# Ledger of designs, part 29: miniprotein binders against a7tqs6

Target 1, 250 residues: a7tqs6
Amino acid sequence: MNEDGSVCNKILIAFQDNDQIANLKESVLGEVFRLDKANTNHDENIIKGLTWSTKYYEVRYDLYVDTFDDFEEWCKDLISSEYDDLREVLSGIIVIDSYTMEKDKIDQNKLLGQLGSVLQDKFFVFMNTNKDISQDVIDELNDDNSMQLTSDSGNSVEIINYHNVSNLKLNQYNEKIGFERVREIIDTCEWSGGHRVQTVEAKADSTDVDLESVFNRLKEARLKYLEIEDEDEREQFALEISNEFAEFLQ
Below, E stands for the ipSAE of ESMFold2; O stands for the ipSAE of OpenDDE; V2 stands for 0.75 times the mean of E and O plus 0.25 times the DockQ between their complexes.

## First folded at step 12 (miniprotein)

Design qK3 (at its last look DockQ between E and O 0.52; V2 from the best seeds 0.76)
Fold by OpenDDE base, look of step 13:
Structure qK3 (fold): chain B 250 residues (1-250), chain A 100 residues (1-100)
Amino acid sequence: as target 1 above (250 residues)
Amino acid sequence: MSTEELLEELQRLWREAYSTDDPEKFRELLERMLELAQEAMELAENTEDPELREEFREAMERLIKFIQRAIDAVDNGDLRRARRYLMWIELLMEIYEALF
């Protein structure tokens, strides 16, 4: 929970369950969320206590990692009213799949539109793994989608290519692409809880208790506390943490 | 049990369910979670504040639905879907923690 008692920021990332995308999962998680390979147990659906850091702020978030084989089924669940409370606490959604321009999959764009309509204040990214779709086509799709967004129709999905065929760092409009664009979107998302403005000046004074380190440690401690099943071990851990923080309160 | 004790037990069972790869054990744990969520819903009926009672009832009904979906997924041999619902159950418990 945040200091205000609000639920900690949550990001949902969902991968299509195929051999091609399975191989990309580690890369996506590493590039977007800067997760070390050692910390990503391939089977973990929930990664708690992460920190998103920018030049201006730092926030805590939890990452929910999902996989789907049927995009339609997956979308229908998330669009349903049963997911209202879940969507409310999400900062945004990232989908990793193959985007299709085929007319027969009109269903993908429709579903993306429907999901976007219920994600009004949330970032929504579709990272395209289909190498046959150029950045120019993606740029055009995003332009068309952005024009269809009336203020009342929710957030449109931004389509981002996983692959960089042109080796360009920017698109034709001098905008970020690929993982850098995903990160930029997350940088600008609406976070719950207090933004700690990283004032550049606070690095200099050695005496300021790195409240950030303390807060990070408290969160790590809380997470670890929640993972301890043994009551005696839990009490011991709580005591250790209390002792560690007692040094900071003095 | 108090509602707080029920939440703690639900959280315990969830952790066990999250850590198990055995479908039979997973199902058993989900069934126990379902029973606890139903018990919590029954306890909610005794809440004097009607707004809080309704909020808590709706929360428990939602939790029950997701637990049941996880069970159904296990029964259908779809462990991936079951784990997805388990993931959402965790988030629901976090969202509704203040009600307990």
Scores: ipSAE 0.815, ipTM 0.924, lowest interface PAE 0.6, mean pLDDT 83
Fold by ESMFold2, look of step 12:
Structure qK3 (fold): chain B 250 residues (1-250), chain A 100 residues (1-100)
Amino acid sequence: as target 1 above (250 residues)
Amino acid sequence: MSTEELLEELQRLWREAYSTDDPEKFRELLERMLELAQEAMELAENTEDPELREEFREAMERLIKFIQRAIDAVDNGDLRRARRYLMWIELLMEIYEALF
């Protein structure tokens, strides 16, 4: 909830219904949100009062868990103006489904682009369960999606392989992949408020970092990161930001 | 009922609908929610501030549409879709809470 009482910080995660959905829910909810079967009923549609924590901040959020049969129908609903109020309160969307490049059944890429276009500062992740799509192909798709986005207010989907067939931790550009990349996206997304309440600190023992200042610095870094097109410069920028925050925590 | 009492009853019916496995009971609860949302929209007609009146009316029209779609989904045997609309109804009620 924002400081003015407006609604915020909702994450939508949606799973295509298939015979592996129970395993997919266990894996994704566990790895991304730290929700296991002992503490969470994976059949719930709404999980409230969760906390997203990093070294630098904590924020409260709610998780909305959907399942669908038909991605086209599901996606078109979310794009429609009837969902404007619902989209506005989201921090982002994660979809778990099988990615296909075959256009004769459905143009999945077009739908992903359209949904991304109606999101503003909201993250959008497509977790691909299709084992036939290599990481190099994923990297090319994400580069192409980024190049086709022409709206300053929009966002592009990031496609992330659920399966790590190669068992690598980084792609060819030394960027995080898989669940680690999903967590990185959520770590750096535009949260609304929700940082820890600050207490007055005695000056004789002032070692604590101002969390809102760190949060604002992360927002600035995200904007600069998105403006850098050269991958080597992006990686160097990310390393500099990581080092900067490590120095703040001395 | 006051607008606050209407919201409390909508939330109570929502929780009962969320908890039930019985499609007949589920549909009955959605119908009662629809009646309350329509009552709330009628109360908005008496609001003197035209800007607040229009905002509340638009919110209730959206809520009514989602409730009706949940009912239609039940009638078509699509309970998963009905449950999806119920999930969205909860979020809409949270978003519009300040209007009540």
Scores: ipSAE 0.861, ipTM 0.945, lowest interface PAE 0.5, mean pLDDT 82
ESMFold2 (binder alone), look of step 12: mean pLDDT 84; pTM 0.842
OpenDDE base, look of step 12: ipSAE 0.811; ipTM 0.922
ESMFold2, look of step 13: ipSAE 0.860; ipTM 0.946
ESMFold2 (binder alone), look of step 13: mean pLDDT 84; pTM 0.840

Design qK4 (at its last look DockQ between E and O 0.70; V2 from the best seeds 0.77)
Fold by OpenDDE base, look of step 12:
Structure qK4 (fold): chain B 250 residues (1-250), chain A 100 residues (1-100)
Amino acid sequence: as target 1 above (250 residues)
Amino acid sequence: MSTEELLEELQRLWEEARSTDDPEKFRELLERMLELAQEAMELAENTEDPELREEFREAMERLIKFIQRAIRAVKNGDLRRARRYLMWIELLMEIYEALF
C-alpha cells in the first residue's frame, strides 16, 4: 500500500506461453522494467516494491507477471465484470504475443478492442513478436485503432514491434518504437497516489541533463553502433543518435 | 476470529499456497481459504453499518469467486490458471484490506 493507505500502482504484463516468448521474457522485463536476472525469479508472478523513475518523478509500483496459452480466454476473463476491481487498480497492461493478420484465427483485434474498451484511463500495449509484420503495418494499425477511439470507448491498444527494439530507430513519423515507446507510454500513464517523489531537486543552475540517463543512452548507443556491420546503417544510426542528443546539447 | 485475524490467516494460507508445488496441498490450502472467506462474510453480517456490511459482503463474494476458480483450476489440472487466480486473490486481499 502507499503511505496514504491507497493501493500501490499495479502493472500487468502477460506473456504467451510458448518457447519463443519465454526466451523474450527476461529481455522484456529487463528492458522495460530494468529488472535484473536476480529479481526475475522465473516463478514469481508478483514483483512488489518497484520504482518507476523518470526525470520528473518516481513512483512505486508492483508488477504482476502472467502467462497465458489461450489469448481469448485470458481476455474474456479480464473483460468480465468479476475483474472490475482488479482493472481499476491497474495502471496498465502489456501483452507479449505474436500478432496475427490471419482472418481465420482468433480476431485478436476484436479482443484487443474489447479489452481496451474496459481499460479506461489505463495504458494498453501489445508487443508483437511476429517478425513478419513491418513497422509500417503496425503504424497503420495503430492509426486505425486510434481513429476508432471515441472518447467513451476506453483506451486503444498500442501495438509495438518487439523485433525493432534493437534498433534505436524511430518510425516513419519520428516516433519512438520498441522498448523506448513502451517506456514512454508508462512514463505518461496515470499513476495512483499523489506521491510523485520529485527526483529532480530543481537544481536551478545546472543544465544537468540527467547525465546518467544520457550516459546510459550513449553507452547503449555505442554498443549498438559497434554491433552494426553495415556502414550505411552505422552512419544512419550515428545520425539518429546525434539528433537525439542534439536536443540535449542545445 | 476477528476479521483482521481472518485476513492474516488468509494471507498466511496464500503464502503457503504460493510456495507449494503439490497440487493436492494447493487445493487443500485454497479450500481452507474458501472457508475463511465464507467465515469472514458471515462475520460481516454482524456489522452495524449497513453500507460497510454490504461493501464487505461484496468484497468477500468476489474473493470467494476467485478462490473457487482457483480450486476448479487445480482440480482440472490447470496449475497455471490456478496460479493466475492465486495472483489475483492476493490483489483482491490488498484492495479489500481496509475492510477487514
Scores: ipSAE 0.736, ipTM 0.891, lowest interface PAE 0.7, mean pLDDT 83
Fold by ESMFold2, look of step 12:
Structure qK4 (fold): chain B 250 residues (1-250), chain A 100 residues (1-100)
Amino acid sequence: as target 1 above (250 residues)
Amino acid sequence: MSTEELLEELQRLWEEARSTDDPEKFRELLERMLELAQEAMELAENTEDPELREEFREAMERLIKFIQRAIRAVKNGDLRRARRYLMWIELLMEIYEALF
């Protein structure tokens, strides 16, 4: 939510309906949004009150989960002016579908470009489930898409392979791929309404900060232990460190 | 009968519609939501500020249109599309909440 109370920070994720959709939902919601079956009903259309957290900020968002049969019909609805108010509150869109290299590919790319042009500064990801498309082809497609932007207010779709056939973490240009790239796009998107809110940060999981503090203390203790030459002092130091962590862990 | 009471009732009906497995009951709940949204649009004429009045009217027209699409989808047996519109109806109600 913006600081003036207006609606913001919604992510739309949409899955093409196919016989793998349950597995795709489990994988993408789990890997990108850290939502697993234990804490999330993956059949829900609306998941409210989620937190996106990095080393530098924390923000609240809501996730809208859609399913469609035909990308063309789905995409044309979202492009229409009747969806202007809905698009305005989005931070971005993720589509999970098969990218085709056939004649249909040309029409699909046109629709991807049109949707990107109405999304303005919002991220747009197409997660490709087609195993026949190599990472080098994906890189070429993304280069072509970025060169075809014709307006200053539009955004280019980024096509990201869902399947990592090579099991590599980077493409030929040392750029992140797969789920790591999707998370990077979300990490760096233009969130609204209180990036890095100090009061919300106070409620953030301090265990991670505590663990880092504990590790640093252990590192310091190790260095000091090695520097102590007197065996009685060394043993006393080890006892003090042991007691310190016993109290910390209570 | 107040706009706030209408929004609360719309939200309650939305929750029932979301949880309903019966297509006939789903359609009936959507029809009830349509009636409330139409009543809200009639009450929009009571808004004192003419710019806010026009904004409220336009918001209700859009909400009504999405509810009508959901009803049509149920009547056509396309329950997945109907639930997509129900998802959008929730977001529209959130976006327009301040007008009520």
Scores: ipSAE 0.841, ipTM 0.937, lowest interface PAE 0.5, mean pLDDT 82
ESMFold2 (binder alone), look of step 12: mean pLDDT 85; pTM 0.854

Design qK5 (at its last look DockQ between E and O 0.68; V2 from the best seeds 0.73)
Fold by OpenDDE base, look of step 12:
Structure qK5 (fold): chain B 250 residues (1-250), chain A 100 residues (1-100)
Amino acid sequence: as target 1 above (250 residues)
Amino acid sequence: MSTEELLEELQRLWEEARSTDDPEKFRELLERMLELAQEAMELAENTEDPELREEFREAMERLIKFIQRAIDAVDNGDLRYARRRLMWIELLMEIYEALF
């Protein structure tokens, strides 16, 4: 509970239960929530007392790590009236799965639309692990989904590619992609219990590069680097990280 | 037991359920949780405030449903689903903590 006795902010992250997605779990948790391997006990589905920190605010949240083998069943549960109170305390949902355009499979878009309709004022992210889907296709899907949202129809899912196949840090619209986009969405989510604006007094003077943030990012980067099997992707990631840190060293 | 004591016991049983790999023990723990939730609901009927009584009743009914579904999942051999339900049971207990 928060200090005021309110329920702490909750984020649900759900992974498809297959070997491919299981291997990504640590990377996703590390990149999005800055969780290290030590904090990600594979068996722990509830991680309490986390802190989401931005330049502007800090907030406490709990992370619920779910797994599903049947996306339709998982969605039906969450859409059901039995989950009303549970949805209410969620700040948002992240799903990690392979997006499919195959007509013969579960209409993921329909399910995502249905789930979005009951996630009013909640962020809703689908992180696509299917490498065959280009960023341009994702952008189009997001555009189509955003247009279908009437103000009354809940929140649309934002589909985000896990893999940046393009060496681009931004999509065709100069928007953030990948984990940075996920983090940006969370940064802008509605939190309960008020923003403890820790006015980080801009101590103007101290060049104290939040060494802790840099260290955490370096740890995250290292973890991700170690998970990249493809040498070209690894080099690219190393370059991206080097560029990110070069901006801190300047 | 007081409703507070019931919540503490529910939480204890939940932790034990979370920590067990034995399906039979897991089921037993869920059954005990179900009994406690039912007892809590019965105690709530003694609440003088009718609004609070109704709120608590509804909360316990929901908790009971989630526990029952976990039991049903165990009985059907779907331990994975049962464990997922366990996660939601924790969240419900947290949401309803103020009612106990």
Scores: ipSAE 0.679, ipTM 0.867, lowest interface PAE 0.7, mean pLDDT 82
Fold by ESMFold2, look of step 12:
Structure qK5 (fold): chain B 250 residues (1-250), chain A 100 residues (1-100)
Amino acid sequence: as target 1 above (250 residues)
Amino acid sequence: MSTEELLEELQRLWEEARSTDDPEKFRELLERMLELAQEAMELAENTEDPELREEFREAMERLIKFIQRAIDAVDNGDLRYARRRLMWIELLMEIYEALF
């Protein structure tokens, strides 16, 4: 909840209803949100009072678990003006469904672009369950999607493979993939009302850190990191960012 | 019934609707929620501030539409779809809580 009492910090995660949905729910909710079956009712659609924690901050959020049969109909609802108030309170959306490159499924990319265009400053992840889509193809799709943004009001989808058939931890550009990438996106999303995590040896002059500024700096750093083409410069940039945030949290 | 009492009853009915397996009882509970949302919209006319009055009226119209869609889905045999709409109804009730 915001300081003025308005609603915030909701994550929507939506699963296509298929014969694998129970396994997908257990896996994704466990790996991304740490919701083991022993600690959470498997049938819960609304999970309140969760905590997202990083080295730099902690924040409270609620998780909304949706199910759909037809992605196009689900997207049209989410895009419609009737959902304006609902979208406003989201930090982001994760969709779990099968991605296809087939010609009869070209509308899927169009729908992803349309939904992304109404998600102002909110993360948008499509977690692909189709094993036939290689990581190299995913990387090219994400590059194409990020270049199609036309305004600062929207956000592009990031497509992330659910399956790690090659058992690799990084893609060809040394970027995180799979569940680790999803968690990285959530780490850097726009939260409201986070709390700074103090290190044991933090400086005495750092008692009133503006967490919104830290979150925005992390998001900015992520975007700049992704734009750097030279590997040595990329590593140097990551080190500089790590040092910058370490100074806040010493 | 005050608007605060209406919200509490809406929340109670929502919880009961979420936990019942009986489709006829589920539909009945949605109808009762619809009636309460309509009563809340009528009570919004007592709001003195014209801007808050319009905001409350529009909020209740949106809530009513979501409840009605769930009822329509039950009537069309789409019980799973109707039950999934409860999630959005809960979030709308949370978003609009301050208006009650």
Scores: ipSAE 0.818, ipTM 0.926, lowest interface PAE 0.6, mean pLDDT 82
ESMFold2 (binder alone), look of step 12: mean pLDDT 77; pTM 0.758

Design qK6 (at its last look DockQ between E and O 0.80; V2 from the best seeds 0.80)
Fold by OpenDDE base, look of step 12:
Structure qK6 (fold): chain B 250 residues (1-250), chain A 100 residues (1-100)
Amino acid sequence: as target 1 above (250 residues)
Amino acid sequence: MSTEELLEELQRLWEEARSTDDPEKFRELLERMLELAQEAMELAENTEDPELREEFREAMERLIKFIQRAIDAVDNGDIRRAMRYLMWIELLMEIYEALF
């Protein structure tokens, strides 16, 4: 529990149970959550008392590490009303699996859409391990999904490639990709207990940045960003927000 | 037992269940957790505040469902699924701790 007696922030990460993804688990946990091999006991599905640290805030969270062999079964459980209370305390979900463009697996996209619909204010990330899917295809899928977010009812899944085939740090739109994008999504997620910005003792010389104000502004900016339907306006808003926060990073 | 004592015992049994490699012992521990959750639900019926009583009842019903699912998973030989439900049981206990 948080010091206020509230439930601590929770993140769910789920891995497909295959040899390929099993080998990626340590890498994903290390790159996203900065967990050392020593802290990743392969048998521990709950890692408590983690700290998510940004330039602007620190929050405590617990990480729930799941493994599934059947994605459909796993999704159906999480979509069910029996999981309402569990979903409520989640900050977000990360799925690590192979994305498929095969028509016969229309079920994956449908399930992702259904799960997204019940994760309204939560981040939802699908890290694609399928190397045959280019970043351009992923960008297009994310654009299509973001357009579907204009429907009142849900957070769309963001698909992120695990593998950076191009060795580029940014996509064609100058957006972060891979683990950096995942971290950026988490940086902007809705945390519970948001008032307990334990200010990392910023070194003495930087002006009293009201970190609470920054955090609230990031939340507001995210909400507003999601409300912008026009792509050009969205880009312009993202740029404005980036510039506003860049001034705080100087 | 008080409701607080029931939660402590549930937590203890959960830790034992998480740490056991014996499926039979694991099932036994889950059955004991089920019994405790049922007992907690019965105790909640004695709560004078009807809103709190209903909240507690609903919480225990959810907990019971997840424990039962874990048992069913064990009975089906799906230990992985059982461990997943065990993970969610922990979170439910944390969510409902204030009711206890």
Scores: ipSAE 0.753, ipTM 0.895, lowest interface PAE 0.7, mean pLDDT 82
Fold by ESMFold2, look of step 12:
Structure qK6 (fold): chain B 250 residues (1-250), chain A 100 residues (1-100)
Amino acid sequence: as target 1 above (250 residues)
Amino acid sequence: MSTEELLEELQRLWEEARSTDDPEKFRELLERMLELAQEAMELAENTEDPELREEFREAMERLIKFIQRAIDAVDNGDIRRAMRYLMWIELLMEIYEALF
């Protein structure tokens, strides 16, 4: 809950219903949220009292698990004003579905933009299960979405391939991909509450850098990285950011 | 029934609805939740502060709408959609808890 007692710290994760949904739930809930079949009923819609932990903080959150047939129908509901109160308490949304590049289905990309427009300062991830979409295409889509940030209200979706067909750890911009990228987004999202974690070695290292400042810097760095058009400049910026935050993680 | 007692009963009915596998019982529980939300909306008229009264009325209208959609989903045989609305009803009850 927020400091004023208002509701917060909910994550919505939604799976398109298909013949792989049980495997997708096991994989995504396990890899991102550390929820496996031994400790969690994957058919549950609501999982309360979870803890998100990093080296720097831990926070309590609740996970809302949805299933849908048609992304367009599902997305239009969430965009509508009837869901304003529900969206407000989310930290972010993860959708697991197949991205399509079919010419007659341009509406999917438009819907992603429209949903992003109503998710201000909340993360929005689309985990693409279509294995025919190369990482280069994903990177171009994310660049296009990023370039519209200053011309569009709200926030942009980040599309992340579920399948790692190339078995690469990083994309061409030296960004994390796959589940590691999803966890990175959640690590740096706007949580309410939480407390700083002090380890014996981190205590000996002793940094008084405010954790809120680190989160804000990471968010700013990601947005600026996505706004850079030149690939050489973008790679250089990524290296600078990596070095900067490596020094904090000392 | 006080608004706090109404919320407690709504939460109890929600838990029963989530756990039952009997479609007739499931629908019955949703109808009882609808009645309680409508009663809460009637009690909102007793709120002296007009801004708080309007806030409570709007919240109950939203809650009633989602409960009705859950009932409609059951009547159409769409249990997955009914469970989705039940999920949202839980979150709405949490968001609006301070109003009760």
Scores: ipSAE 0.847, ipTM 0.940, lowest interface PAE 0.5, mean pLDDT 83
ESMFold2 (binder alone), look of step 12: mean pLDDT 79; pTM 0.771

Design qK7 (at its last look DockQ between E and O 0.64; V2 from the best seeds 0.77)
Fold by OpenDDE base, look of step 12:
Structure qK7 (fold): chain B 250 residues (1-250), chain A 100 residues (1-100)
Amino acid sequence: as target 1 above (250 residues)
Amino acid sequence: MSTEELLEELERLWEEARSTDDPEKFRELLERMLELAQEAMELAENTEDPELREEFRRAMERLIRFIQRAIDAVDNGDLRRARRYLMWIELLMEIYEALF
């Protein structure tokens, strides 16, 4: 609970129960929520007392980690009126699964639309693990979904490709992708409780770029840099990182 | 028991249920939680404030439904689903804590 006795922010993250996605769970939790392996007890469905920190604020949140084998069943439960009170205290939902364009399968889009319709004022992210779906296709899907949301009927799901997470690349529209986009969505979510602890004492004078954020980003960038085997890709990555940090050095 | 004592006992049983790998023990703990939630609902009928009474009744009915779903999942051999409902039971208890 918050200091005021209110229910603290809750985030639900749900993973498809298959070997492929099970291997990604640690990576997703680490990259999105900055959870160390030690804190990801594989068996803990509830991680309490986490802090989401931005340049401007810190908030407390709890993370609920779920797994499903049947996405339709999982969605139907969450859409049901039985879950009204639970949905109300959620800040948002992240689903990790393979997005399918196959018409013959469960209309994943319909389910996502239905779930989005009951997640008013909540973030809703679907992180796609299907490598066959390009970023351009995802961008188009997101555009189409955003246009449908102009109807009063709730938050659309944003589809984010997992496989592009390794690339600090922006999409064709210069938008963040992958884990950075997920984090950006969470940064902008509606948090419950007015207890935004302003982390940044406006120290007026120091251009103190959140050295910790820069350091973490540099650390991440370094790790990614070391994983790039292609020299041209490595140079391009180094340039992108340099450009990203050049804005902080100005 | 007071409603506060019932919540404490529910929380205790929830922790035990979370920590057990034995399906039979898990079911037993859920049944005890169900009994406590039912007792809490009965105690709520003694609440003088009709609005609070109704709110608490609705809360307990919802809690009971989720506990029952967990039991049904265990009975069906779906321990994953049972654990999911257990997860939601915790959140419901947190949401409804102020009513106890």
Scores: ipSAE 0.790, ipTM 0.912, lowest interface PAE 0.6, mean pLDDT 83
Fold by ESMFold2, look of step 12:
Structure qK7 (fold): chain B 250 residues (1-250), chain A 100 residues (1-100)
Amino acid sequence: as target 1 above (250 residues)
Amino acid sequence: MSTEELLEELERLWEEARSTDDPEKFRELLERMLELAQEAMELAENTEDPELREEFRRAMERLIRFIQRAIDAVDNGDLRRARRYLMWIELLMEIYEALF
């Protein structure tokens, strides 16, 4: 809850219904949200009172677990104005489904773009279960999606491979992939009401850090980093940003 | 029925609907929830502040539509869609709690 009592900090996670859905639910809920199999049974679709905890902060959230048969139908509902109040209280959405490069009847990329545009500053992850799509193709898709943003009011979808076919921890840009990337997105999303975890050395100098400001700086830094063409300048920029955020941890 | 008692009864019916496996019983619980939401919409007309009155009315209209869609899904034999609407009804009730 926000300090004014308004509703916030809900995550929606939705699985395409298939013969592996039980395994997918166990794996994704366990790896991303650290829920064991006793908490991920097939009847539970609302999990209240969870805690998202990092080295820097702790926040309370609720998890909404959906299943669907048809992504187009599901996605169009969520885009409609009937869902405005529901979208407003979400921190973000995770969809688990098979990504396809070519569909004559349905343009999946168009639907992903439309949903991303109505989500504003909320995170949007598409976890791809299609083993035929390489990490390099995923990286190109995400680069293209990131460059299509025209305002600060929206986020692009981030497509993340569920399967690690190449058994790598990082992509070609030394960025996290798979579950580690999903957790990183949630770590840095715009939460409400979070509080900073103090180190034992810094307890006497406790400060209520504005997490929204930190998240905005991280988003700005990512965009600027992507615009730098010179590798030496890019490396120096990354060092400056790392030092800047280290200051928040004192 | 007070607004507090109305919300409490809505939440009780929701919990029972969530746990019920019988489609006929599930539908009956949804119909009872629909009746309560319609009563809440009548209570919204008594709200003195015009802005809050309109906000409450719009909230109850949306809640009513989602309950009706859940009922329609049951009538079409689409129980998975009905349960998805039930999930959304829970969140709408939480969002609109302050109005009660």
Scores: ipSAE 0.843, ipTM 0.940, lowest interface PAE 0.5, mean pLDDT 82
ESMFold2 (binder alone), look of step 12: mean pLDDT 82; pTM 0.821

